# Designs tried in a protein design chat: VH-VL binders against Histidine kinase CKI1 (CKI1). Part 24

Target 1, 134 residues: Histidine kinase CKI1 (CKI1), of Arabidopsis thaliana (Mouse-ear cress) (o22267r987to1120)
Amino acid sequence: RVLVVDDNFISRKVATGKLKKMGVSEVEQCDSGKEALRLVTEGLTQREEQGSVDKLPFDYIFMDCQMPEMDGYEATREIRKVEKSYGVRTPIIAVSGHDPGSEEARETIQAGMDAFLDKSLNQLANVIREIESK
Below, E stands for the ipSAE of ESMFold2; O stands for the ipSAE of OpenDDE; V2 stands for 0.75 times the mean of E and O plus 0.25 times the DockQ between their complexes.

## First folded at step 14 (VH-VL; framework fv_recaticimab)

Design s1 (from z5 with heavy chain S57R; at its last look DockQ between E and O 0.81; V2 from the best seeds 0.78)
Fold by OpenDDE, look of step 14:
Structure s1 (fold): chain C 134 residues (1-134), chain A 122 residues (1-122), chain B 112 residues (1-112)
Amino acid sequence: as target 1 above (134 residues)
Amino acid sequence: QVQLVQSGAEVKKPGASVKVSCKASGYTFTDYYMHWVRQAPGQGLEWMGYINPSGGRTKYHQNFKDRVTMTRDTSISTAYMELSRLRSDDTAVYYCAREGYTGEYYTAFDIWGQGTTVTVSS
Amino acid sequence: DIVMSQSPSSLSASVGDRVTITCKSSQSVLYSSDNKNYLAWYQQKPGKSPKLLIYWASTRESGVPDRFSGSGSGTDFTLTISSLQPEDFATYYCQQWYDYYTFGQGTKLEIK
């Protein structure tokens, strides 16, 4: 189960299509960092109630860095705070229009994101493989 | 044979609700977005909203968000659109339409139901 | 919302004619990340459901005759019927799905 977070409609749809191509059977979308936080929190709460606290509500989160009201950095930081109380950590992949070596890319790591991916998502498979290898 | 078959014509009074069904066959129902589009007599096409493949998310056009509910029953490959508080200007043909998928990209509406005529009159 | 504007709203033509319908979007429907135009054309005959003709501005849907072609990019698009056939008299709609979904007002193609 994967969550795509992006305020841009077509960005969400394109990401979803590519993830589906990769064999992801369940792709959920939301259009804001706030919604992402809500979904993660609710997922963790439900799992706690069900006695499956060690299970992640999402296997991966693809997070747009630039979003109104709550950007991807803030959303990630808030998600990490919530996850800490449950002793879990969901891989969060930053999605951005900037280069991997940019200041923005460095900021994603500082915010607690696990990987960086450009908007084309061409390196999606490689990023997933890298995360799985850790 | 990929197809969408909709429920029959409806005649309703103002203030009533109507629920139109759309049964899918010939493809994996849970892989595709389902959309609803209506067309008033002699008018153009108007997008109403969609429900995602899993049924967990919907997006409604602002003009309908307070009156429309879209659902789907995966067990019988059927999508539903319910429109409440009907008015005379809701008289239209209502279509369900599948959003195509190329295997990588979601595309335009490639499969349409035959349409359901909903008439609202006092 | 992205507004789609078609021109003309109606036109008359004869069998064998070359017909051109234009569609303009209020903002670009070209996605820079994949360089695709999220624009489609539909044909609708009286009492029938719309039929997808073209998507991504220029890709013909399976089964669509070669005489139908789509062109354009960004905000300006065109549907062309190279040689009009009797079965082509219908109403045509453009649609964007770049930012949710909106249709043009339609172009009715009638027999002259």
Scores: ipSAE 0.867, ipTM 0.936, lowest interface PAE 0.5, mean pLDDT 94
Fold by ESMFold2, look of step 14:
Structure s1 (fold): chain C 134 residues (1-134), chain A 122 residues (1-122), chain B 112 residues (1-112)
Amino acid sequence: as target 1 above (134 residues)
Amino acid sequence: QVQLVQSGAEVKKPGASVKVSCKASGYTFTDYYMHWVRQAPGQGLEWMGYINPSGGRTKYHQNFKDRVTMTRDTSISTAYMELSRLRSDDTAVYYCAREGYTGEYYTAFDIWGQGTTVTVSS
Amino acid sequence: DIVMSQSPSSLSASVGDRVTITCKSSQSVLYSSDNKNYLAWYQQKPGKSPKLLIYWASTRESGVPDRFSGSGSGTDFTLTISSLQPEDFATYYCQQWYDYYTFGQGTKLEIK
């Protein structure tokens, strides 16, 4: 189960198509950081009611860095706050149209993102493999 | 082989609802988004929304958001579009259309149903 | 919504003619990350459902004759029929799917 977060419709659609090619059976999309936070929070609450606080609502989150209102870094920080009370950590992959500069790299780390992926998505499988090998 | 077959023509009064069915065959129903598009007499094509048959998630155009409901029954590979509070200007042909998928990229609408004429008159 | 404007709204032509239909979007439909234009063309004959001709601006759908070609990028697109056949008299629609889905108003191609 994967969540793709991007305010841009075609970005979400392209990502979904490539994830389905990789065999991801469930790809969910949303168009804002606020909606991403709501979906994660709701999923964690529901799983707690079902008696398993260790289970994640999503196996991976692909989070666009630049979104209006709540950007990807802010959304990630808020997700990490919610996750602390459940003792879980969802892999969150930063997605951007360019490689990060020094300040952007610091914000990625400070927000708690686990990896970086450019929007071409050519490195999608490699990034997932990198996360899984740790 | 791949085809979409829609339910028959409907005649309705203003204020009623209509539910149009679209049965898919010749492909895996849950692998492709299903769209609904309408066409008023003598006019162009108007996108209404879609459903992802895997999971049942929908997106509606703002013009229909408070009157349209799209559903599906995966056990019979059938999508449905229900339009409520019908008005005379809802008289149109309603199409279901499959969004193509190459195995990596989504494309345009590659398969269309034959259309369902809905007439709304007093 | 991205507005799609077609020109002309109608035209009259003879079998064998070369015809050109244009489509302009209110904003670019080129996705820079994959360098694809999310623009399609459909043909619709009277009383029939639309038929996909071209997607990604210039890729012909399987079974579509070579006389149909698409070109353009960004906001300006063209459908060309190089030698009009009797079965080509129809209404033609462009459609973008860069930001959800919208259709042009159509271009009716009539027999002269």
Scores: ipSAE 0.724, ipTM 0.886, lowest interface PAE 1.0, mean pLDDT 91
ESMFold2 (binder alone), look of step 14: mean pLDDT 94; pTM 0.956
ESMFold2, look of step 18: ipSAE 0.700; ipTM 0.882
ESMFold2 (binder alone), look of step 18: mean pLDDT 94; pTM 0.955
OpenDDE, look of step 18: ipSAE 0.849; ipTM 0.930

Design s2 (from z5 with heavy chain T107V; at its last fold request DockQ between E and O 0.89; V2 from the best seeds 0.84)
Fold by ESMFold2, fold request of step 19:
Structure s2 (fold): chain C 134 residues (1-134), chain A 122 residues (1-122), chain B 112 residues (1-112)
Amino acid sequence: as target 1 above (134 residues)
Amino acid sequence: QVQLVQSGAEVKKPGASVKVSCKASGYTFTDYYMHWVRQAPGQGLEWMGYINPSGGSTKYHQNFKDRVTMTRDTSISTAYMELSRLRSDDTAVYYCAREGYTGEYYVAFDIWGQGTTVTVSS
Amino acid sequence: DIVMSQSPSSLSASVGDRVTITCKSSQSVLYSSDNKNYLAWYQQKPGKSPKLLIYWASTRESGVPDRFSGSGSGTDFTLTISSLQPEDFATYYCQQWYDYYTFGQGTKLEIK
């Protein structure tokens, strides 16, 4: 189960197509950090009610860094706050249209993101493989 | 061999609802997005929205979002579009269209239904 | 919505002519991350549903005759029919799918 978060329609659509090529059967999309937080929060609440607190609502989240209102860094921080109450940690991959500068690299780490991926998505399989090796 | 077959023509009064069906054959129905596009007489094409048949998620164009409902029944490989509170300017041919997939990218609408004429008259 | 403007609205041409149809978008449909233009062309014959001709501005759909070609980038696009045949009498639409989906108003091609 994968969540793609980006306010840009074509970015979400391209990512979904590439994930489908990799065999991901369930790709969910949303267009804001606030909606991403809502989906994760609702998913964790539902699993708690069903007694499945050790299961994540998403196996991976691809989080665009730049979005209006709640950007990817703030969305990640809020997700981490919610996850702490459940003792879980969803892999969250930062997605950006350019290489991170030193400030972006610092903010990625401080927000609690687990990896970085360029929007070209050329390294998509490698990034997933690296996360799974942990 | 791949085809989309739509339900027959409908005549409705203003204020009524219409539900158009689109049956897919020759491909795996749940693997492709299904779109609805309408065309008023003598006019161009207008995108209404889509449904992803695998999960049932939808997106509607703002002009239709409070009047349109798109659904599907995966057991019979059929998509539906229901338009409520009909008015005379909803008179059009309504098409279902499959969004193509190259194995990596979604591309345009590669397969279209034959169209369903909906006439709204007082 | 991205507005797609076609020109001309209609034209007449003879069998064998080379014709061009222009489509302009109100904003770029070039996605910088993959360098592809999210622009398609369709043909619609009277009483029939549309048929996909071209996607990504210049890629011909399978089974489409070689006389159809597309060009352009960003906001300006052209469909060319190199040697017009009688079966090419139709209305032609451009479509973007960079930001959801929008069609041009159409160009009606009549054979003189």
Scores: ipSAE 0.760, ipTM 0.893, lowest interface PAE 0.8, mean pLDDT 91
Fold by OpenDDE, fold request of step 19:
Structure s2 (fold): chain C 134 residues (1-134), chain A 122 residues (1-122), chain B 112 residues (1-112)
Amino acid sequence: as target 1 above (134 residues)
Amino acid sequence: QVQLVQSGAEVKKPGASVKVSCKASGYTFTDYYMHWVRQAPGQGLEWMGYINPSGGSTKYHQNFKDRVTMTRDTSISTAYMELSRLRSDDTAVYYCAREGYTGEYYVAFDIWGQGTTVTVSS
Amino acid sequence: DIVMSQSPSSLSASVGDRVTITCKSSQSVLYSSDNKNYLAWYQQKPGKSPKLLIYWASTRESGVPDRFSGSGSGTDFTLTISSLQPEDFATYYCQQWYDYYTFGQGTKLEIK
């Protein structure tokens, strides 16, 4: 189960289609950093209450870096704060229109994101493999 | 053969609710978004909303958000659209439509039901 | 919401004619990340369901005759019927699915 966070509709849909192609069985979507934070928080709360500690609410989070009100960096920082209280860490992949070697890519890592992926998602499979290998 | 078969015509009074069904066959039901589009007499096509493949998420057009409910039953490959608090201007043909999937991209509505006529009259 | 505007709303033509229908979106439906236009064309005959003709602005759906073609990018799109056949008289709609889903108001193609 993965979460796609992007304020852009077609970005979410394209990501969903590609994730489905990769064999992801369930893709959840939201359109804001605030909503992402809410979903993660609720998921972790439910996880604790139900005793389902073997599985994270999301296996991966694909986070758009640029969103209104709460951007991907802030959303990630807030998610990480919540996750610390539960002793968990969900892989968060930054999705951006910038190049992987850009200043923005460096900022994603500083914000607590685990990987960087351009909006084309052409390297999606590779990024997932890299994360899984760690 | 891939097809969508909808339930029969409905006649309702203002204030009532209507639930239209759409049965899918010939493809993997849980892989595709299901949309609902209506068309008033002599008018154009109006998108109402969709339900995602798993049925866990829906998106409704703002014009219907407080009155429409979309669901799906995977066990019988059937999608449902319920519209409540009906009024005369809800009189229309209602279509279910599958959003196409190329194996990588979700695309336009490639399969349509035959339509369900809903008439709202006092 | 993205507004789709078709032109003309109606037109009359004869069998064998070249017909062009225009669709304009209030915002670009070109996705820069994949360079695809999320624009589709549908045909609807009286008493029948819409039929998908073209998607991604220029890709013909399976089974659609070669005389149908789509062109354009960004905000301006065109559906062309190179040689009108008797079965082509219908109403045509453009649709975007770049930002959720909206249809043009339709273009009714009638027999002259």
Scores: ipSAE 0.893, ipTM 0.957, lowest interface PAE 0.5, mean pLDDT 95
ESMFold2, look of step 14: ipSAE 0.752; ipTM 0.892
ESMFold2 (binder alone), look of step 14: mean pLDDT 94; pTM 0.954
OpenDDE, look of step 14: ipSAE 0.868; ipTM 0.942
ESMFold2, look of step 18: ipSAE 0.714; ipTM 0.878
ESMFold2 (binder alone), look of step 18: mean pLDDT 94; pTM 0.953
OpenDDE, look of step 18: ipSAE 0.867; ipTM 0.942
ESMFold2, fold request of step 19: ipSAE 0.751, 0.719; ipTM 0.890, 0.877
ESMFold2 (binder alone), fold request of step 19: mean pLDDT 94, 94, 94; pTM 0.952, 0.953, 0.953
OpenDDE, fold request of step 19: ipSAE 0.891, 0.890; ipTM 0.957, 0.957

Design s3 (from z5 with heavy chain S54Y; at its last look DockQ between E and O 0.92; V2 from the best seeds 0.81)
Fold by OpenDDE, look of step 14:
Structure s3 (fold): chain C 134 residues (1-134), chain A 122 residues (1-122), chain B 112 residues (1-112)
Amino acid sequence: as target 1 above (134 residues)
Amino acid sequence: QVQLVQSGAEVKKPGASVKVSCKASGYTFTDYYMHWVRQAPGQGLEWMGYINPYGGSTKYHQNFKDRVTMTRDTSISTAYMELSRLRSDDTAVYYCAREGYTGEYYTAFDIWGQGTTVTVSS
Amino acid sequence: DIVMSQSPSSLSASVGDRVTITCKSSQSVLYSSDNKNYLAWYQQKPGKSPKLLIYWASTRESGVPDRFSGSGSGTDFTLTISSLQPEDFATYYCQQWYDYYTFGQGTKLEIK
């Protein structure tokens, strides 16, 4: 189960299509960092109630870095705070129009994101493999 | 044979609700977004919203968000659109339409139901 | 919402004619990341459901005759019927799915 967070409609749709191509059967979408936080929090709460605290609500989160109201950095920081209370950590992949070596890319890591991916998503498979290898 | 078959015509009074069904066949129902589009007599096409049949998530056009509910029954590959608090201007042909998928990209609406005429009159 | 505007709203033509319908979007429907235009054309005959003709602005749907072609990019698009056939008299709609979904108001193609 994967969550795609992006305020841009077509970005979400394109990401979803590519993830499905990779064999991801369940892709959830939301259009804001705030909504992402809500979904993660609710997911963790439900799992706690069900006695499945070791299971992640999402296996991966693809987070747009630039979003109105709550950007991807803030959303990630807030998600990490919530996750600490449950002793879990969801891989969060930053999606941005900037280069991997950019200042923005460094900021994603500082915010608690696990990987960086450009908007083309061409390196999606590689990023997933790298995360899975850890 | 890929097709969408919708329920029959409906006649409703103002204030009532209508629920239209759309049964999919010939493909994996849960793999494609299902959309609803309506067309008033002599008018153009109006997008109402969509549902992801896999998880059941929905998105509605702002004009309908308070009155429309889209659901699905995956066991019978059927999508439903319920419109409440009907008005005379809700009189239209309602279509379900599948959003195409190339295996990588979502595309346009490639499969359409035959349409369901909903008439709202006092 | 992205507004789709078609021109003309109606036109009359004869069998064999070259017909051109235009569609303009209030915003670009070209996605820079994949360089695709999220624009489609549909044909609708009276009492029938819309039929997909063109997607990605210029890709013909399977089974669509070669006489139908789509062109354009960004905000300006065109549907062309090179040689009008009797079965082509219908209403045509453009649609974007770049930012959710909106249709043009339609172009009714009538027999002269």
Scores: ipSAE 0.847, ipTM 0.930, lowest interface PAE 0.5, mean pLDDT 94
Fold by ESMFold2, look of step 14:
Structure s3 (fold): chain C 134 residues (1-134), chain A 122 residues (1-122), chain B 112 residues (1-112)
Amino acid sequence: as target 1 above (134 residues)
Amino acid sequence: QVQLVQSGAEVKKPGASVKVSCKASGYTFTDYYMHWVRQAPGQGLEWMGYINPYGGSTKYHQNFKDRVTMTRDTSISTAYMELSRLRSDDTAVYYCAREGYTGEYYTAFDIWGQGTTVTVSS
Amino acid sequence: DIVMSQSPSSLSASVGDRVTITCKSSQSVLYSSDNKNYLAWYQQKPGKSPKLLIYWASTRESGVPDRFSGSGSGTDFTLTISSLQPEDFATYYCQQWYDYYTFGQGTKLEIK
């Protein structure tokens, strides 16, 4: 189950199509960092009520870095705060339309993101492999 | 053969609801998004929303958000659109349409139902 | 919503004519990350449902005759019918799917 977070409709749609190509059939989309935080928090609450601590609400989150009001870095920091209370960590992949500079690479790490991916998504499979090797 | 077959014409009074069905055949129903589009007499096409039949997730255009419900029954490969609190300007032909998918990219609406005429008359 | 404006609203033409229909969007529908224009063209005959002709501005749908072609990028798009046939008299719609879904108001093509 994958969550794609981006305020831009076509970015979410393109990502969903490429994820389906890789065999992901359950792709959920949302258009803001705040909604992403709500979905994760709600999913963790429901998981606790069911006693299913072995599974995360999402297997991966693809988080666009630039969004209005709550950007991807802020959303990730808030998600990490909530996850700490539950003792879990969802793989969160930063997605951006430009190559990360040195400062952007630092902010990705500081926010608690696990990898970076260009919006072309050419490296999607490689990034997943790197995360799963850990 | 891929096709979408819709339910028959409906005549309704203002304030009522209508539920239109769209039965898919010739393809895996849950692999493709289903859209609803309407066309008032003499007017153009207006997008209403979509459903992903796999999990049932939906997105509605703002103009219909509080009045439209899109559902599906995967056991009979059928999508539904229900429009409530009908008014005279809801008189239109309502189409279901499948969103195409190349195996990597989503495309435009490649398969359309025959349309369902809904008439709202005082 | 992205507004799609078609011109002309209607035209009259003879079999064998070359016709062009223009569609303009209020915002660019070119997605820079994949360099695709998210614009489609549909044909609708009276009493029938729409039929997809072209997507990504210039890609012809399977089974569509090669006399139909699409061109343009960004905000300005054109559908061309190179040699009009009797079965081509219909209403034509453009549609964007860059930001959700919006149709143009249509162009009615009639016989002379």
Scores: ipSAE 0.690, ipTM 0.880, lowest interface PAE 1.2, mean pLDDT 90
ESMFold2 (binder alone), look of step 14: mean pLDDT 94; pTM 0.952

Design s4 (from z5 with heavy chain Y105W; at its last look DockQ between E and O 0.76; V2 from the best seeds 0.76)
Fold by OpenDDE, look of step 14:
Structure s4 (fold): chain C 134 residues (1-134), chain A 122 residues (1-122), chain B 112 residues (1-112)
Amino acid sequence: as target 1 above (134 residues)
Amino acid sequence: QVQLVQSGAEVKKPGASVKVSCKASGYTFTDYYMHWVRQAPGQGLEWMGYINPSGGSTKYHQNFKDRVTMTRDTSISTAYMELSRLRSDDTAVYYCAREGYTGEWYTAFDIWGQGTTVTVSS
Amino acid sequence: DIVMSQSPSSLSASVGDRVTITCKSSQSVLYSSDNKNYLAWYQQKPGKSPKLLIYWASTRESGVPDRFSGSGSGTDFTLTISSLQPEDFATYYCQQWYDYYTFGQGTKLEIK
């Protein structure tokens, strides 16, 4: 189960299509950092109630870095705070229009994101493979 | 044979609710977005909203946001659209439509139901 | 919301005629990341469901005759029927799915 967070409609759709191509069976979407935080929080709460505390609501979160009101960095920081109380950590992959060596890319790591991916998503398979190898 | 089969015509009074069903067959139901589009008599097509493949997310057009609910039952490959607080101007043919998927890209509405006529009158 | 505007709203033509319908979007429906135009054309006959003709602005759906073609990019699009057949008299709609979904108001193609 994967969550795609992006305020841009077509970006979400494109990401969803590519993830489905990779064999992801369930792709959820939201259009804001706040919504992402809400979904993660609710998911963790439900799992706690069900006694499945070791299971993540999402296996991966693809987070757009640039979003109005709450950007991907802030959303990630807030998600990490919530996850800390549950002792879990969801892989969060930053999606950005900037280069991997950019200042923005470095900021993703500082915010607590696990990987960086450009908007083309061409390296999606490689990024996932890298995360799974850890 | 890929097809969408919708429930029969409905006649409702103002203020009532209507729930239209759309049964899918011939393809993997959970891989495709399901959309609802309506068409008033003699008018154009109006997009109402969609439900994503898993059923966990919906998006409604603002004109319907407070009155429409879209759901899907994976076990029977059926999508539902419920419209509440019906008005006379809700009289229309309601279509379910599958958003195509090429295996990588989501495309336009490639499969349509036959339509369900909903008449709202006093 | 992206507004789709078709022209003309209606036209009359004869069998064998070349017909052109235009669709304009209030903003570009070309996505820079994949260089695709998220524009589709549909045909609808009276009492029938819409039928997909063209997607990605110029790609014909399976089973659609060669006489139907789509062209354009960005904000200006055209549906062309090279040689009108009797079964082509119908209403045609353009649609964008770049930013959610909106349809043009339709173009009714009638027999002259």
Scores: ipSAE 0.824, ipTM 0.924, lowest interface PAE 0.6, mean pLDDT 94
Fold by ESMFold2, look of step 14:
Structure s4 (fold): chain C 134 residues (1-134), chain A 122 residues (1-122), chain B 112 residues (1-112)
Amino acid sequence: as target 1 above (134 residues)
Amino acid sequence: QVQLVQSGAEVKKPGASVKVSCKASGYTFTDYYMHWVRQAPGQGLEWMGYINPSGGSTKYHQNFKDRVTMTRDTSISTAYMELSRLRSDDTAVYYCAREGYTGEWYTAFDIWGQGTTVTVSS
Amino acid sequence: DIVMSQSPSSLSASVGDRVTITCKSSQSVLYSSDNKNYLAWYQQKPGKSPKLLIYWASTRESGVPDRFSGSGSGTDFTLTISSLQPEDFATYYCQQWYDYYTFGQGTKLEIK
């Protein structure tokens, strides 16, 4: 299961199409950091009730960095807080429309994101392979 | 080979509901988004929303959000659009349309149903 | 919604003519991350369903005659029929799918 978080319609649609090409069978989309946090939190609660606490609601989260109200960095920080009480860590990949500057790279690390990917998605397969290796 | 076949014409009174079906054949139903588009007499095309048949997730245009429900039955490769609280200006031809997918990229609406005429009159 | 404006609203032309139809969007439909224009053209003959002609502004759908071509980028787009045939009598619609989906108002092509 993969979650794509972006307030921009075409960004979500393009990402979904490329993930489907890679064989991802379940791609969920949402358009805000608040909704992403809700989905993760509810998914962890449901898995706890089912006795599957060591399994993640999503195998990967693709998190757009720039969103209104709750941006991707804030959403990731909140997700990490929730995950701590369950002892899990979802791979969260930062997505941005431009190359990371040192400020963006720093905030990606500080928020607890695991990788960075530009919105062209040219490196999508490489990023997934790297995460699955480590 | 690839085909969308819709249910027949409907005549309804104001306040009623209509449910239009769209049966897909010749392709894997769950691999492609299904859209609904309507066309009032003498007018243009109006997008109403879509369903992803794989998980059943939907998105509706704001003009229809309170009155439209899109569903599907994957066992018979059929999508449905239900419009409630009908009024006279809902008189239109209602089309289902498949969104194309190249194996990497979503495209435009590459396959259309034949249309279902819905007439709402007192 | 992104508003799609077509011109002209109708026109008459003779077999063999070169015909152009324009479509303007209220916002750019070019997605800079993949450099694609999310614009399509459809043909609708009287009493029939729409038929996809062009997507990504200039990519011809399979089976569409090569006399149909699309051009433009960003907000301004053109559908061209290079040598009009009798079977091209129809209404033509542009459609964006950059931000959900909207159609132009249509251009009715009448063959003289």
Scores: ipSAE 0.685, ipTM 0.872, lowest interface PAE 1.2, mean pLDDT 90
ESMFold2 (binder alone), look of step 14: mean pLDDT 93; pTM 0.951

